# Designs tried in a protein design chat: VH-VL binders against Large ribosomal subunit protein eL28 (rpl28). Part 4

Target 1, 132 residues: Large ribosomal subunit protein eL28 (rpl28), of Dictyostelium discoideum (Social amoeba) (q9gs21)
Amino acid sequence: MSQDLVWSIIKKNNAFLKSSHGLTLSAEPGNLRNKNSLKYSGLARRTTIDVAAVNGKVVVSSKIVKKAAFPAQSKKTTTFSTVNTRKTARFVKTLATQYAPELRAAALGRLHRVQSALRSAKKAAARKAKKN

## First folded at step 17 (VH-VL)

Design T65 (from T56 with light chain S31L)
Fold by OpenDDE, last read:
Structure T65 (fold): chain C 132 residues (1-132), chain A 120 residues (1-120), chain B 107 residues (1-107)
Amino acid sequence: as target 1 above (132 residues)
Amino acid sequence: EVQLVESGGGLVKPGGSLRLSCAASGFTFSNAWMHWVRQAPGKGLEWVGHIKSKTDGGTTEYAAPVKGRFTISRDDSKNTLYLQMNSLKTEDTAVYYCARDDWGFAMDYWGQGTLVTVSS
Amino acid sequence: SYELTQPLSVSVALGQTARITCSGDNIGKYLVHWYQQKPGQAPVLVIYDNSKRPSGIPERFSGSNSGNTATLTISRAQAGDEADYYCQVWDYSYDYVFGGGTKLTVL
């Protein structure tokens, strides 16, 4: 099934749609900007990139469908420590450039936000520990 | 100065096992991704596999020809990288190099290698 | 699998410029690294990220990558530059890939 066809079916009706201030947003996995569009759809796209924080680490996930006939390509997940920011950025950049150049900016943006959040959380935890 | 020294190579029969070691010094080993690369006599470089740092999850990946037979591990307390080779084949005959990945998907330092010969 | 193709051999006269190519499908999308290997020695990284030089590598070594071809350029070739040269990339799906290597002869 083509990504266009899938999008035509799910664009108005899926479990991840959220309405906020007159805008339709999406909370679907793989949606790097939370926008309800084919470009950022984690469900409809053949190639997806996701960046998330898990247990204090950066987790990059990607689904790459090479052939329509083999949709079951397994999701690949790569984990990085927050201390390796350059390496993580390089990883995401190269991944996007290789398989989804249109998502490069969005992926890097998400990465930066995730890393920032993790750093902030770590600092907060350290402060709390000093007070106790 | 960064140094990598491989050891454990030798002659082994097909179906046998061998464990290689790579002693690292001159850098924070625990933070480094480490690779094994091999080179058959008179042939080119072939990636064998890698292990990430513990902080990056400590996961391993292997080339298809060695997958299921070779295992990469590390002991950060000893600054040592290992390659456990099981079910060895004649085509596994090669000089085995350990290499550091500090540049991001490139090997910036290499050991001198250790020769593994698989022969009946 | 992703494959990198290099010429088997390249010859250059002393003091001239050598160019070693590495071809791959849309290799311009990748970061290409180059290694020098002299006989009986371990490989040495000479170019990383298409065009960057590690510390200690002479300025005579340069790299470029565009389209389907990456190129290692060695200007003012010296006798000591005679070696095998390997290109290498990392692919998200196929991991680390080396070219077949090129033997550079300095005449």
Scores: ipSAE 0.813, ipTM 0.917, lowest interface PAE 0.6, mean pLDDT 93
Fold by ESMFold2, look of step 18:
Structure T65 (fold): chain C 132 residues (1-132), chain A 120 residues (1-120), chain B 107 residues (1-107)
Amino acid sequence: as target 1 above (132 residues)
Amino acid sequence: EVQLVESGGGLVKPGGSLRLSCAASGFTFSNAWMHWVRQAPGKGLEWVGHIKSKTDGGTTEYAAPVKGRFTISRDDSKNTLYLQMNSLKTEDTAVYYCARDDWGFAMDYWGQGTLVTVSS
Amino acid sequence: SYELTQPLSVSVALGQTARITCSGDNIGKYLVHWYQQKPGQAPVLVIYDNSKRPSGIPERFSGSNSGNTATLTISRAQAGDEADYYCQVWDYSYDYVFGGGTKLTVL
């Protein structure tokens, strides 16, 4: 019930519903700030980083392409509690630095917005539960 | 003072099973990510796997040679980390260390290790 | 799989500076950590995040990382510095990777 109440409040805030179906960032020269990613022939297999809210937690996922080998890419996913904001930021920064440094600032900005929205939703849920 | 104490090592035949424990003190165990790292006699350090805190999802990750055979778990009420090792092979012979994860990237405190010997 | 390569051994005269290398393809993009392991003992973290020292590690231990090489530097080497030294990184795809280790001998 407590988790159901939190999700009811989050649904009222459209930003969290969009976060559950989050925006995908991709490594592409000159298009880092563009949500409408334009695919160039031969570039479809680029590294991506996505940061979204799922079930009240921060989920970081990435599709990684390695040098000297070109296997089929698989997304890997890592989940963090909203409490561990510094550890999550360190994880995203380190991942981006390793595999997509051009995405680092955008990915950290996205993370900050997701974390702030989740903190605000939890504070609102706690105030509503205390009033009733 | 952070302390980690491994136990449960011993001699086991190939194909056998063994459960290692790591007793933790001096820090909030329930908030920490924890690792197992092994070292074959006279050889280097090799990462075995880790478990995240329950706060961070409680999930595990394993090195390829042990996936499907080893299971990491934790009991936060006992401040204890576990390694269940099944289908043991002679190449699993090593000293097994537990270690605390420093911010998800370094192992800032290590236990003394416990020896596992897999032989006929 | 990501590989870290260290020399098998390094020798240093007492009071001199030892340098232990850890080589990897573009290792400069990683945060490199260093562990000291004395005979019969558990490893001890001596450098993390390329160049930072944990509490209790003497300032004569330092680290650097750029290009394809990370280096652990031990100035004014003491007999008690004789140990095996391991570099380590975290990689998103391969998780935790250790170098093969370097035996430091203080002459």
Scores: ipSAE 0.472, ipTM 0.771, lowest interface PAE 2.2, mean pLDDT 82
Fold by ESMFold2, last read:
Parts: structure tokens; C-alpha cells; sequence
Structure T65 (fold): chain C 132 residues (1-132), chain A 120 residues (1-120), chain B 107 residues (1-107)
């Protein structure tokens, strides 16, 4: 199935995801990343965890900020299939527990909502493709 | 039950190459993330690297001592994990284990290992 | 790189409680995993996420982690517990780090 078709269905379904957890899908070309991590941290220099839908997949991004003002921080991004819910949840749990424990519950809740929206969009795309 | 069987170990001269295989059964290999871990004779465990499932991007990570010399790959149609080792050094002498990721940065099942000896 | 330090060996009398330590700078922030390796055998995961037991691991194996020390505790030590034990963490910068291992001898 085409990523464009999946994205069109995600757009139709994403209102619930945004309202439930404050997630925002990125408008960047080929990248549907949620930009809500900055609002999530009232301190722009705090360690962040971002969970977003990008090209029909779950993308977990993290940035760990050391003491002192080091604006160029290491950022890591991991992409997951929607079927790897246990792995993705465990990955997010470990990152949050070790590096931002105050974000753990919110990050996991956001992950669950993003995964649910992607599963629903994929099912809808499959039904639409059968008719076509 | 989960089974992991390594093979392809042996004696090789410094500068040589070997390819190790890990045959997997008892679980859906194509969904798993897999690791290589080594243990020099009489020494402790040392992580070598891992590979994610192809649906999760199929990306690899390596420990610093092996970056650029070792390559991890997988063939999901054969349920097999591979470790290509090039430019081998005597310090690469070890038992090599494959292990399954437990979804939390730990390894919940291991094979029995295959011995690689690098000596002239 | 991040280092985990374990004592080289620990002895325990049969039926007594063994404690194997794993020291690291602020290890208390990490989720620590423990492996048992008997001679000639592959490692077996016995504790994960500091204190959780995989299925099939006896309840007498337990774990804790705070400050600079994680501890694997084996109550009512049995002869079959004689093995090497390794702690392990995952670190954002250095990936997978194992301790040097501790040989547990049951007297």
C-alpha cells in the first residue's frame, strides 16, 4: 500500500489523536512527525521524547541535554512498524525511565494513541484499496 | 521452544574473514531484533552489535571495536542471522553468541555459541 | 565510556543469602539486567528491569538498584546457583554495557 494513501487516511482520522494527547503531526515533506515535544517541556533545554506518525510508521525521537548550555545535542530517532507494539512501548519506557522519568506516562499514552490511529488508518486504507 | 544455533566458527589467521550463522526456530524470527555477543576465553561478555527487524527499519548498531569490520545481516526466508567478520585480529578470538532481544534492551534467549580463534 | 564494576568472586554458604553487586556512576537511573552463566553454557536472563523475573526463574532470585549500586540477591543459595553472574545496562551513548562478571561459589 502507498504511503500517500496511508497518509490521506491518517489525516482524516488524526483529530481524535490530537485532542486526546496534544499530539501534532508534522507537515514536513515525507515526514509526519509530531512537533509537540517543545510544548511538552516548558524548559527548552530539558531532555525530550517525541512520538509521532511519520510515513505511516511510529517514530520515536529523543534528545538528551547535558548540563551547561550545549545547544547542539545528540538526537536519536527510531522507526517502528505498527505491529511491534510491545517493542515500541518497552523502548519508550526504557528511554523515559532512564532519562526523563517525569515524561514516562505521557510518552506511553501518546504512543498508544499514535499506534491506535495508525492501525485504524491502515484498516481503512485496506478496505478502500479492495474497492479500487 | 526458542532455539538459536550458531555455526561457522573456526580457526582463521589475522587479516582473514569468517561468516557466522545463527539458525532460529520456535518464534517468529522476522519480527525479532537480534544481537551478537562475544566472550573471549576466560573473560566476560561483550556486546558486538544488533539488527532490528526489516519492518522496523532493519538498521544495525555495532560496538566500537568492531565498527567497519563486522556486518550483521539477516535472511528472514531462512530464519537466519549472520555476522560477517572481516580483517580479523587476535583480540577477536571468542565464543560468539546470538541472542534474541527481549524488547527492553536485554537478551532473553541465547544460543550455545560458536568458537572463533584468530591466530597465526 | 560507561563502566560497570563487579567483584571478581563471591562465596556463600549453602542455604544462605548471596549478594552480588554491580557498581556504576549513578547506576540507579538505569534499568539493570542480570545474567547467569554456568560453565560451558550460554547465559540465561535471571533479572530484568532491576527487579523483574522472567518466567521460570525462582522467586529466591531478586534484584534492587539505587544510587551507585545494583544488587542481585539469591536467597537460600543452592549448589545449582554456582555460576558466573553479569550485570548489564543500556546507555544512550554507549549502547550495551556488561559488567566484568562475578563468580559465585556455593560452599
Amino acid sequence: as target 1 above (132 residues)
Amino acid sequence: EVQLVESGGGLVKPGGSLRLSCAASGFTFSNAWMHWVRQAPGKGLEWVGHIKSKTDGGTTEYAAPVKGRFTISRDDSKNTLYLQMNSLKTEDTAVYYCARDDWGFAMDYWGQGTLVTVSS
Amino acid sequence: SYELTQPLSVSVALGQTARITCSGDNIGKYLVHWYQQKPGQAPVLVIYDNSKRPSGIPERFSGSNSGNTATLTISRAQAGDEADYYCQVWDYSYDYVFGGGTKLTVL
Scores: ipSAE 0.577, ipTM 0.806, lowest interface PAE 1.2, mean pLDDT 82
Fold by OpenDDE, look of step 17:
Structure T65 (fold): chain C 132 residues (1-132), chain A 120 residues (1-120), chain B 107 residues (1-107)
Amino acid sequence: as target 1 above (132 residues)
Amino acid sequence: EVQLVESGGGLVKPGGSLRLSCAASGFTFSNAWMHWVRQAPGKGLEWVGHIKSKTDGGTTEYAAPVKGRFTISRDDSKNTLYLQMNSLKTEDTAVYYCARDDWGFAMDYWGQGTLVTVSS
Amino acid sequence: SYELTQPLSVSVALGQTARITCSGDNIGKYLVHWYQQKPGQAPVLVIYDNSKRPSGIPERFSGSNSGNTATLTISRAQAGDEADYYCQVWDYSYDYVFGGGTKLTVL
């Protein structure tokens, strides 16, 4: 099934749609901007990039549909520490450039947000530890 | 100065096993991704596999020809990289290099290699 | 699998400029690295990220990457430049890929 066809089916009706201030947002996995659009749809797109915080680390997940001749969909997950932000950014940038250049900006944006959140969480934890 | 020194190479029969070691010095080994690359006699370079740093999850990836037979591991306390090779085949005959990937995409330092010969 | 294609051999006169190509589908989307290997020695990284030089590598070595071809350029070729040269990329799906190597002969 083509991503366009899938999108046509799910764009108005899926479990991840949220209404906020007159806007329709999406909380679906793989949606880097939480926008209800084909471009950012983690459900409809054949190629997706996701960046998340898991257990204090940055996790980059990608679904890539290989060439028509190799229909096998592969999901790959890569984990990074928060210590080397440059390396992680380079990874995401490279991945996006190779397989989803249109998602490059969004992926990097998500990465920065995730990294920021992780840093904040770490600081908060440290503060709490000092108070106890 | 960054140094990588491979050891453990030798002659082994088909179906046999061999473990290679790579001793690292001159850098923070625990932060580095490490690779094994091999070169058959008179042939080109072939990526064997890599292991990420522990902080990056310590995951491993392997080239298709060695997948399921070779295992890469590391002991950060000893600054040592390992390659366990099982079910060896004649086509596995090569000089095996360990290499550092500090940047995540290129091998910036290489050892001198150790020769593995698989022959009846 | 992703494949990189290099010429088997390239010849250059002493003091002249050598160009070694590495071809791959949309290789311009990749970061290309180059290794020099002299006989009986381990590979040495000479160019990384298309055009960057590691410390200790002469300025005579340069790299470019666009479209379907990456190029290693060695200006003012010296006898010591005679070696095998390999291009390499990292592909998210296929991991690390080397070209077949090019033997550079300095005449």
Scores: ipSAE 0.803, ipTM 0.918, lowest interface PAE 0.6, mean pLDDT 93
Fold by OpenDDE, look of step 18:
Structure T65 (fold): chain C 132 residues (1-132), chain A 120 residues (1-120), chain B 107 residues (1-107)
Amino acid sequence: as target 1 above (132 residues)
Amino acid sequence: EVQLVESGGGLVKPGGSLRLSCAASGFTFSNAWMHWVRQAPGKGLEWVGHIKSKTDGGTTEYAAPVKGRFTISRDDSKNTLYLQMNSLKTEDTAVYYCARDDWGFAMDYWGQGTLVTVSS
Amino acid sequence: SYELTQPLSVSVALGQTARITCSGDNIGKYLVHWYQQKPGQAPVLVIYDNSKRPSGIPERFSGSNSGNTATLTISRAQAGDEADYYCQVWDYSYDYVFGGGTKLTVL
């Protein structure tokens, strides 16, 4: 099934749709900008990139479909620490460039946000530890 | 100065096992991704596998020809990289190099290699 | 699998410019690295990220990558440049891939 066809079916009806301030957003995995659009749809797209914070680390997930006729989806997950931001950024950039150049900016943006959040969380935890 | 020194190579029969070691010095080993690359006699370079740093999850990846037979591990307290090779085949005969990946997806330092010969 | 193709051999006259190619499908999307291996020695990284030189590598070594071909250029070839040269990329699906290698002969 083509991504366009899938999108036509799910764009108005899926479990991840959220309404906020008159806007329809999506919380689906693989949606780098939480926008309800084909470009960022983690459900409809053949190739997706996701960046998330898990257990204090950066986790990059990707679904890559090379041929439409061969639905063999290769999903890979790669974990990075927050200490080597350069390597992580290079990974995301390279991955996007190779398989989803249209998602490059969004992926890097998400990465930056995730890393920032993780740093903040770490600082907060350190502060709490000092008070005890 | 960065140094990598492989050891453990030798002659082994098909179906046998061998463990290679790579002693690292001159850099923070625990932060480095490490690779094994092999070169059969008179042939080109072939990637064998890699292991990430512990902080990056310590995960491993392997080339298809060695997957399921080879295991890469590391002891950061000893600054040592390992390659456990099981079910060895004649096609596994090669000089095995350990290499550091500091730049991301490139091997910037290599050991001198250790020869593994699988022969009946 | 992703494959990199290199010529088996390239010859260059002393003092001239050698060009070693590495071909792959849309290789321009990749970061290409180059290694020099002299007989009986370990490989040495000479170019990384298409065109960057590690410390200690002469400026005579340069790299480019576009379309389907990456190129290692060695200007003012010296006798000491005689070696095997390997290109290498990382692919998300296929991990680390080396070219078949090119033997450079300096005449």
Scores: ipSAE 0.728, ipTM 0.902, lowest interface PAE 0.8, mean pLDDT 92

